# Designs tried in a protein design chat: VHH binders against Uncharacterized protein F13C5.5. Part 21

Target 1, 168 residues: Uncharacterized protein F13C5.5, of Caenorhabditis elegans (o76565)
Amino acid sequence: EICPMDKHAICNTGHLSCTCSVSQEDEAPVPEISCNALIARDLETGNFPVVSVEFDLNNSAEALEEFPEDAFRDKISSSLRVDEEDVIVLRTSCVGTDDTLTIQFVILKKDTNSSALPFAIEDLIDAESIATRMKAMGHLSQIANLDVDTIEYTEELVDLEFEPSNLE
Short names: E, the ipSAE of ESMFold2; O, the ipSAE of ESMFold2 at other seeds; V2, 0.75 times the mean of E and O plus 0.25 times the DockQ between their complexes.

## First folded at step 14 (VHH; framework vhh_5c3l_4)

Design q_59T (from e_10Q with D59T; at its last look DockQ between E and O 0.92; V2 from the best seeds 0.72)
Fold by ESMFold2, look of step 15:
Structure q_59T (fold): chain B 168 residues (1-168), chain A 120 residues (1-120)
Amino acid sequence: as target 1 above (168 residues)
Amino acid sequence: QVQLQESGGGLVQPGGSLRLSCAASGFTFSDYWMSWVRQAPGKGLEVVSDISSRGGKTTYADSVKGRFTISRDNAKNTLYLQMNSLKPEDTAVYYCAKYGYDSLRQFDSRGPGTQVTVSS
């Protein structure tokens, strides 16, 4: 099953590739830098505005071993008429449960240089607008064949339990 | 300034074919999803077909699926709509439209349109 997570998860591709979930159960070394390194989080709180999608995994007939990120990014980008490579996944988290999966992501503005890390809030499409637009769409009750429970704007990133490096 | 200019409309018999073109300028054409949208007399605006920035993904209204084909040539900054098996119900003004990026599935520009009339 996707949850509970038994392996580290790597999200995104190329120079944006980063660890979006760290599993206590996985004894292998963490292979990539934390996705925290992609964004200029608030220094005091660690907050950053994101879109948070919560999936209800109860009654899933087909247990996937990993989150189907490519299908997720494809559905988000196609639904919003943006490019798939501009959808950046920061978190894939079970929040310690077997029955829910939380995905947190941002979308680059078209004029953002994707190599100019870390991204500030102004480099990204307004997350509250994204969440509002997605909630208004009637065809997002499933994404990547997973049942969507909620789509919300939040500034509270789900914590990584083990950071891939000490250089956030 | 964004400019979109449709061409290729006209009068055609039922069952016939027509190819619309849209010349684009004033923006980086290859960065944006594009659309053909139509308005039949006395009716609202209908999205006919969308195409992704690179052309790898397309969507079609059910009413035109299997008969119309959207395409783009990013080297020539041109959007196309091949319209086959035309029906009188396809009679409309056809607009080339550009999605905004930050507007999240909303058009930010459209051309003046080209009239397509399907009649015996």
Scores: ipSAE 0.738, ipTM 0.886, lowest interface PAE 0.9, mean pLDDT 88
Fold by ESMFold2 at other seeds, look of step 14:
Structure q_59T (fold): chain B 168 residues (1-168), chain A 120 residues (1-120)
Amino acid sequence: as target 1 above (168 residues)
Amino acid sequence: QVQLQESGGGLVQPGGSLRLSCAASGFTFSDYWMSWVRQAPGKGLEVVSDISSRGGKTTYADSVKGRFTISRDNAKNTLYLQMNSLKPEDTAVYYCAKYGYDSLRQFDSRGPGTQVTVSS
């Protein structure tokens, strides 16, 4: 067992703290908000443009209990020359596989009011541009000591399919 | 209108020191990563050092590590580069540069530069 996603996880901090993954284990207390609440998803499809990073966990030297989010945020922000606080993680998931971890995130524009929830696409740095830039850097084959398999732009968020069961 | 103005360049003997300054205006200086970039005669631009918006993170080109120190004073809107143990290879025009936020590790502004010449 490689994937660290057997738990109900909370991402981000402060007023942006939110539930970014689900578990099939016994119900945990409901967090303040779901990460769904941070973004103005398409009401018909649930889509929202994000950067999706997939990690290959097969060469991980250690079993992770949870995703090392602070190190991830630090690496992304340092690489792109933005502030850590503006990197917002929306999803952490191993759904569909046991040997990969998917992280989906957005980055606030500098002039975005981080308290004006939910964020629209226009409040965020263009996700396709972020993904393109990250792929071109050549220094992101490993992030937070995890091997990066893919970096891509997508509008398909990992579904929080167990969220209703986790909401008591 | 972003304004960046370098100063402090000059002629120095090998082993000497200089301190470069960059006065910034026309933007919220404390919101952006800043950089010193240099261009030696006949060469392309080289990023010498970067500093995060609050000053807590710095990076250096291998050729200057241990000899150069980047710093900033956000209250004075000023970026600095302390250059010690200067070598003839450090001869270049040194530019103060501002990273764009949405440009993702690309500069959106640069000053006119200040000449540093290291020669006996």
Scores: ipSAE 0.684, ipTM 0.863, lowest interface PAE 1.0, mean pLDDT 85
ESMFold2, look of step 14: ipSAE 0.647; ipTM 0.858
ESMFold2 (binder alone), look of step 14: mean pLDDT 89; pTM 0.902
ESMFold2 (binder alone), look of step 15: mean pLDDT 89; pTM 0.909
ESMFold2 at other seeds, look of step 15: ipSAE 0.684; ipTM 0.864
ESMFold2, look of step 16: ipSAE 0.659; ipTM 0.858
ESMFold2 (binder alone), look of step 16: mean pLDDT 89; pTM 0.905
ESMFold2 at other seeds, look of step 16: ipSAE 0.657; ipTM 0.858

Design q_59Y (from e_10Q with D59Y; at its last look DockQ between E and O 0.90; V2 from the best seeds 0.69)
Fold by ESMFold2 at other seeds, look of step 14:
Structure q_59Y (fold): chain B 168 residues (1-168), chain A 120 residues (1-120)
Amino acid sequence: as target 1 above (168 residues)
Amino acid sequence: QVQLQESGGGLVQPGGSLRLSCAASGFTFSDYWMSWVRQAPGKGLEVVSDISSRGGKTYYADSVKGRFTISRDNAKNTLYLQMNSLKPEDTAVYYCAKYGYDSLRQFDSRGPGTQVTVSS
């Protein structure tokens, strides 16, 4: 399984990417740097506007051990005619059933300084517009060879597990 | 202000070749996907070909695959379309177009166009 635990998402920042990991032991935490460090979330709710893509894994290969983030970013960027490096995956999680994967992402505006972390909403292309456009395209029934179930705008960011800095 | 200026159109016989150029100014050319779009008489606009901001990805309409080649020279701020094996149905006004970044696969600028006529 790619994400055997609910709310299992860990970031490896420095490449502006997220990864999931399986909890091994309590004394061996994942790296300190968090996808939460990438964005200026609402201080009280933790909310941030993102595009949320749910994948149906029933038709995908069981051997998928890591989300193919590069292929995902490539498909999104080529479909929307933006640069791949500006597509930022914030969450990869299996919040729900064993056969579902949820990816939450944002896209930087062209002139956003990618080193000026954390990104504010104003630094990003409007997530609701992205979700609306992606739904209208009709050719995104698969992304990165995974079957797309839904594409939605949301402000409800999947919580990170297992490290307080991951929740920031 | 964004400026796009096509050149290289003209009258050519079937089977012939033309190369279109588009000079770009008023924006950072290397930051944007670019496109050639055509409009045949009495028809709507058709995207002929797209090219990524750095030139590594290209896309073609089925009607021109294998005959047309899009390219760009970011040092010269110029977009190109090499058109080989031209057919009468390629007759159209050809436009150079710029994708917006925040417009999510919509053009935000295009040039005045150049006429290509394929006829005996």
Scores: ipSAE 0.600, ipTM 0.828, lowest interface PAE 1.3, mean pLDDT 80
Fold by ESMFold2, look of step 14:
Structure q_59Y (fold): chain B 168 residues (1-168), chain A 120 residues (1-120)
Amino acid sequence: as target 1 above (168 residues)
Amino acid sequence: QVQLQESGGGLVQPGGSLRLSCAASGFTFSDYWMSWVRQAPGKGLEVVSDISSRGGKTYYADSVKGRFTISRDNAKNTLYLQMNSLKPEDTAVYYCAKYGYDSLRQFDSRGPGTQVTVSS
């Protein structure tokens, strides 16, 4: 039940998805930006290079209901000496287990045309370099008070649902 | 094109204070984390303190915590280090350093340094 994006996230019970989602067609007012609108994914595969962080939730005394995105971005930006606003969380997913939370993010370069959405790969700091650097750091075994299991580069984004249901 | 110029070093007795300044130019100062690093005689470089681009986050080496204060004035493109309760072990050349953005917590520039000598 850990969900991204306070105002837009809709999660079904049973941990079907905690990723950023496309808003339902009938919302009023319709939200302007979704996670899919932020990036220029490969048109055929949907792939996009990201850093993927998996958290082990087994040692949590209480279940988390919302991912602490601000604390996550704060820790990533401070660890890499970049600005917090340039750390963009694209996916928050607990699909397939209640013991694991997966966060996928990118970091915007300085001096890029960041006002021109969607972001292309060229607008972003190289994700493989970010993942490599983070794995070399000795102080990232815990982020936002959550235990980090893995940090990996990947091009496979977690799927976003279209038209999430509010049903039980 | 990046230029960093330190000033404010000198000779001071133990227990004294100094304030270092670093004038920055050739880049958008307010976009980057900045650092003071030092090199004692015969030793390697030690990161003394870091400060975030907007100044809201600061970090200190254990050896200086509680005695040194890093700050910045983004309107004047200037980085500062207030050093209080100085010890002979603080004797070093102090450098102003700039973190690269794409270099991920690695310095891409530093100044020529300013000598700080703490001696009776």
Scores: ipSAE 0.637, ipTM 0.851, lowest interface PAE 1.2, mean pLDDT 78
ESMFold2 (binder alone), look of step 14: mean pLDDT 89; pTM 0.912

Design q_5W (from e_10Q with Y101W; at its last look DockQ between E and O 0.84; V2 from the best seeds 0.59)
Fold by ESMFold2 at other seeds, look of step 14:
Structure q_5W (fold): chain B 168 residues (1-168), chain A 120 residues (1-120)
Amino acid sequence: as target 1 above (168 residues)
Amino acid sequence: QVQLQESGGGLVQPGGSLRLSCAASGFTFSDYWMSWVRQAPGKGLEVVSDISSRGGKTDYADSVKGRFTISRDNAKNTLYLQMNSLKPEDTAVYYCAKYGWDSLRQFDSRGPGTQVTVSS
């Protein structure tokens, strides 16, 4: 079995897909806590500023059954001296290439009410600053025992394969 | 206003022990990662040890691993450094330091420091 994840994962084309999504068949209406409900994306483009981490899976693909989100958040928070619960993973995606995993995340500002969804850009630590700081650290060649290929700032979220009707 | 006050420094012989304390006020102590930082004569600052906001995670400089132990008591707003098997190269001013949140692994406050001198 190639798609072991719960409601956040979508299996397609024989490769693991780790994007956050909802199953339209099992949910009416969709939960407020889905990845699309967490952030106030640009209404026209769907863009939102995030940190994008790409992992090289060539040496670890057979061992990876499920993305170790807790270990990822632990490493990010420890490296940046913030709390784990304020590191929010928005996308976990294997779609595109067979040997890569893409994780997109944001970090809440200290005073942000974590229950007041959706988060606006102003509720979050500047993603470009996070990416710049992480690239400068030199000791983030592995996160959660996965080899890091790139760390980048971007405003383009990985597309979800399933979205509720008429939602962005 | 953030206030950090170190104590417990002094003169000690090689192989001896000291316990440093840092009293914190003016902020919610349990919300922040804390650090001990030292500056030896004529040298730059060196991060000696870090501890997470709730105390579950610690880091140490290689030069002090196995000899020093960082801890915190969030009920008393106090940070500690237990220093064992002291060596002359541990001679420095030791500072208690507070990490900022949005500044991403940068200190935003430190105390006036306490002198530790290890000499025969």
Scores: ipSAE 0.535, ipTM 0.799, lowest interface PAE 1.5, mean pLDDT 78
Fold by ESMFold2, look of step 14:
Structure q_5W (fold): chain B 168 residues (1-168), chain A 120 residues (1-120)
Amino acid sequence: as target 1 above (168 residues)
Amino acid sequence: QVQLQESGGGLVQPGGSLRLSCAASGFTFSDYWMSWVRQAPGKGLEVVSDISSRGGKTDYADSVKGRFTISRDNAKNTLYLQMNSLKPEDTAVYYCAKYGWDSLRQFDSRGPGTQVTVSS
């Protein structure tokens, strides 16, 4: 099952590798830094503009055991005619469900120094433009053999941690 | 200033072959997806083929798949289109076109084009 996740998820292999999902609050040590470290989020709200893709796992064309991040990045980059190494996944989250997977990503501008962290909004291709273009395409109803429910621009990152109530 | 210059067009019989070239300058060629686009007489523009910045990914219009091959030589800043098994419906002006890194699948530049005519 892709959801629920059995432990943390690591995204973006290489020098931008980071933790994009944490399945349990006491999981330690997480082997990579948080993907929050890649971006200059608003200090008060934690907001940052991203493209958010929700997958409906109940109606997926094929059953999968793990999120196919490489296929996702390949499809996004080829569809938009950008390089796959510039597609940076910040979140891969079930948001406490077993039927919905949310992927949040940004795309670096080609002239961005990818080692100059954290990235500001100006270092990235405009997320609203990306979401608008993706929604206009007729071939993105499935990505990586998963059914796409929504593609939206948002400033609200999903949480890295799941923090359920401890009440009985 | 981006410069794209196509060459290799001409008159050829049905079933024949041609190889188009596009010389690129004024930008870092290896950073960009490139495309061949054509316009047949009285028709709109059709994307014939795309190739990724490093050449590892290609895409083709259904009408040319299996007959045309896009390639690039990043050391020579040159884009190619090998056209085999040519048909009269391939008659068009062929343009070399450049995507931008932020154009989101839109061309930001194209060359003046080269005429390909397939006729007996």
Scores: ipSAE 0.472, ipTM 0.774, lowest interface PAE 1.9, mean pLDDT 85
ESMFold2 (binder alone), look of step 14: mean pLDDT 88; pTM 0.894

Design q_6Q (from e_10Q with D102Q; at its last look DockQ between E and O 0.74; V2 from the best seeds 0.66)
Fold by ESMFold2, look of step 14:
Structure q_6Q (fold): chain B 168 residues (1-168), chain A 120 residues (1-120)
Amino acid sequence: as target 1 above (168 residues)
Amino acid sequence: QVQLQESGGGLVQPGGSLRLSCAASGFTFSDYWMSWVRQAPGKGLEVVSDISSRGGKTDYADSVKGRFTISRDNAKNTLYLQMNSLKPEDTAVYYCAKYGYQSLRQFDSRGPGTQVTVSS
């Protein structure tokens, strides 16, 4: 499933989801660069260090139709006392599951030129430090009205089934 | 190098008001959450109020809600704390502090502080 625009869709039946969320103003056309090129992944493994948040959807009365990215970004940024514009959601995935949602994100350092894509690891706040801090905080059992199951540092970025492209 | 300088403290009667200012330099002020933190005699540090980098979000300690107002002027690189209806328990050294991105939700800088004394 191709994700060329700024809207994220979540399905609770194992449908693939992807994110094209970028750090740019959403009132303008999506950047011409593929969202898969947003970050400078390791070419051999596809690895990139991220914070991975898994949500437990088992107690949902209805399928989650759309991930509340703005509320997620707002909660992360306000909890960590960073700008919400620096919180970059890279992946939103329910691949292979009806009952969990995985969100992978990074946080830009200040002084990062957001127009100079792709982002390298050195442009980002250390993801292990973010995950460690979030786990130490006692009030992140729910984010954006969703129940948090885990918060972990990982280098295993969720793959996109279709390589989205914003190129003409 | 980050520099923060508080001013506006002093001696005031209970029920009075003060306005604290903090002049900031050496960093892009508009990029960071800022805070007022106080230390009462013989006590630890208490976060009094936080304000987001653009000023759109604020938080207050329960003990000061409705009496204190945090604000910022990003064009002047200045943080403010308007303190109304002051009580003796508000007596403290007040610091302006900058949140850091390296030690998330921790201060990476603070000023030397300004004394506020609320006493008859």
Scores: ipSAE 0.616, ipTM 0.845, lowest interface PAE 1.3, mean pLDDT 77
Fold by ESMFold2 at other seeds, look of step 14:
Structure q_6Q (fold): chain B 168 residues (1-168), chain A 120 residues (1-120)
Amino acid sequence: as target 1 above (168 residues)
Amino acid sequence: QVQLQESGGGLVQPGGSLRLSCAASGFTFSDYWMSWVRQAPGKGLEVVSDISSRGGKTDYADSVKGRFTISRDNAKNTLYLQMNSLKPEDTAVYYCAKYGYQSLRQFDSRGPGTQVTVSS
């Protein structure tokens, strides 16, 4: 298998730390909140804008044991000339034994108060602009040594397979 | 208003050194990636070097790697470029440039530039 994940994956750091992947219900639930809780949804439209990156794992040099989040965040922030702490990873998802890894993220605008959760959509850099810019760069065929298949703007965050925390 | 002012250019022999400075005002300097960009006579703009908002990450054009060093002092709102082992091909107007945050790897401001001339 190319893309195994732990029962829980925790993304980001500090008070933004959250559960970004759950493949199996844990007997003792991790106290971290779901990354779904970081961003306010628009209740009328259901709008939840994110950038979605899909990686083809068939050509990876190594079997992927863990998502290389720090390298991903570093590449995104360096490529877009933003700060890495403003890149917030919301989802890391493999589908069973499939050879595709999907990463969903947002980028905070400068001066967003990170203590004021959940972030409003207006606190985020426009996800469609991010995806468009990334596709235009041409050098993002590989991120963190993983082969990029697609980069898309989407309004749908991948749901977690199991409820990851009691803190939502 | 964003204001960027370069200084430190001049005439120097091949193999010599110069240190460029850029004074920044009108924005929170420590929040933004900064860049040195140059334009040689009759040529387009070339990004020479970039530096992250905190100074921990740098990038250089291949033509200057190992010879130029970008740095910043966020307490003084100043960007620097140390240029060593200068070559005639480094002759250009050098500009201090600011990346926009929401412009996603595009400059939103540039100074008037300082001339660097490398000639025997």
Scores: ipSAE 0.656, ipTM 0.858, lowest interface PAE 1.0, mean pLDDT 83
ESMFold2 (binder alone), look of step 14: mean pLDDT 89; pTM 0.909

Design y_23T (from q_13Y with S53T; at its last look DockQ between E and O 0.87; V2 from the best seeds 0.67)
Fold by ESMFold2 at other seeds, look of step 14:
Structure y_23T (fold): chain B 168 residues (1-168), chain A 120 residues (1-120)
Amino acid sequence: as target 1 above (168 residues)
Amino acid sequence: QVQLQESGGGLVQPGGSLRLSCAASGFTFSDYWMSWVRQAPGKGLEVVSDISTRGGKTDYADSVKGRFTISRDNAKNTLYLQMNSLKPEDTAVYYCAKYGYDSLRQFDYRGPGTQVTVSS
């Protein structure tokens, strides 16, 4: 089984591009800043409210080489009737598993300036509301051709195994 | 103030065509998904078609696929519905509707509607 992203993953595009997965065996330096730089995490815990989607890869019909982020953002944005540019992926994680992929994301409010980093909780659509709405839809058993196991609100970000402070 | 104003409805024979327009003001039109929604006599609301902010994504009710085309002109703040091969079952009041953003796939405004009547 292949969990996509063996070394590191770059999420998002444009000025919001960031490293959302890193392993200890990465080439140094990583090419982008940490996705931690996009958000105003709690200073003591590192917590930040996100929507967490877990995919069960055991029944995948085809091994994927990388996370299909564009298809993921497309499905989230079209399902919720928001812009795909406002769906911000903060984590893609397979750490500790070959058969489970975890994606953590937030959605900007329409009036949020995407250049005004870091985003505070107030700049984002309420993550609990997003998770509740997604679960109520009943048609998100697959996203981007991946089988969805869970959709949950959480305040615990998956930690990066290697904090990518290497900026180019 | 959000304003949505439909036009282009009327009486047509089966097989005919109509083009509905919706003039939008009071908000940044290009920031929001838009929709045409209809209500047939004695029936509930049915979402006929949705269109994304820049028009790259569209959805249609099964009953209108291949006959209706949604479009938008963001420079003119106008939403359109081209309705071809009209059937008596398409008779309804057609509403232009705006999705809210934080409300996540829920409408926050709709216009007063325009009547479409398809009869011989």
Scores: ipSAE 0.642, ipTM 0.846, lowest interface PAE 1.0, mean pLDDT 85
Fold by ESMFold2, look of step 14:
Structure y_23T (fold): chain B 168 residues (1-168), chain A 120 residues (1-120)
Amino acid sequence: as target 1 above (168 residues)
Amino acid sequence: QVQLQESGGGLVQPGGSLRLSCAASGFTFSDYWMSWVRQAPGKGLEVVSDISTRGGKTDYADSVKGRFTISRDNAKNTLYLQMNSLKPEDTAVYYCAKYGYDSLRQFDYRGPGTQVTVSS
């Protein structure tokens, strides 16, 4: 298969489509449109404020072959009372172990033009506020039928491209 | 300025029906989730039902499931609550409420409310 989940950042599809990063030098070239191009990251660090959700896959009710992005976006938007179309998944990554999946996302402000790329921080609802609110809700121990381990605000994006992200 | 105005409340016998309306103005109605919230005498506020921006998703309090139906007409900027099989415990002031967008599942406005009284 062209884009397995193993040690790749797996991005959302649709209007703001992203592609998996290659994990090896001999894989096909990554398409030009990537999740990195969706956001105005800090040029020196690659940082960008996001909400990071870590799933524990050990006790998943279903075998996971692909991330159920539509169900994830649906749950996030309905829980926060925003539009599903404004939930932008930037990273879907299983870096580390086969037992975890990390999803990093942002939410557009209502007045943001979704075609005015790249999105800057001011185009987005404050990620720390999102993470804080989600943790307070008490009903997000599962999202899209997957067990949630953590919900955190972070600026450290999982690297989408072939080479590993810098650790600093 | 956001304005929400409820109507359609009144006195009804148990088992009866009422249809509440809420006229909305001062904001783009179709951009926001909307809610009906009620407050019974001596009780706190209870979210009765929520509806998504296009009406494709609805949620109900357990106490009203199967009896109440929330709907919206975005062309008329109006929110509705159809209440069937009314019970005395449904007696409350019913408020139309607007969720904020950036406030993340918190109301930012509500109307003055309409009284519903279910009396045997």
Scores: ipSAE 0.572, ipTM 0.815, lowest interface PAE 1.3, mean pLDDT 79
ESMFold2 (binder alone), look of step 14: mean pLDDT 88; pTM 0.898

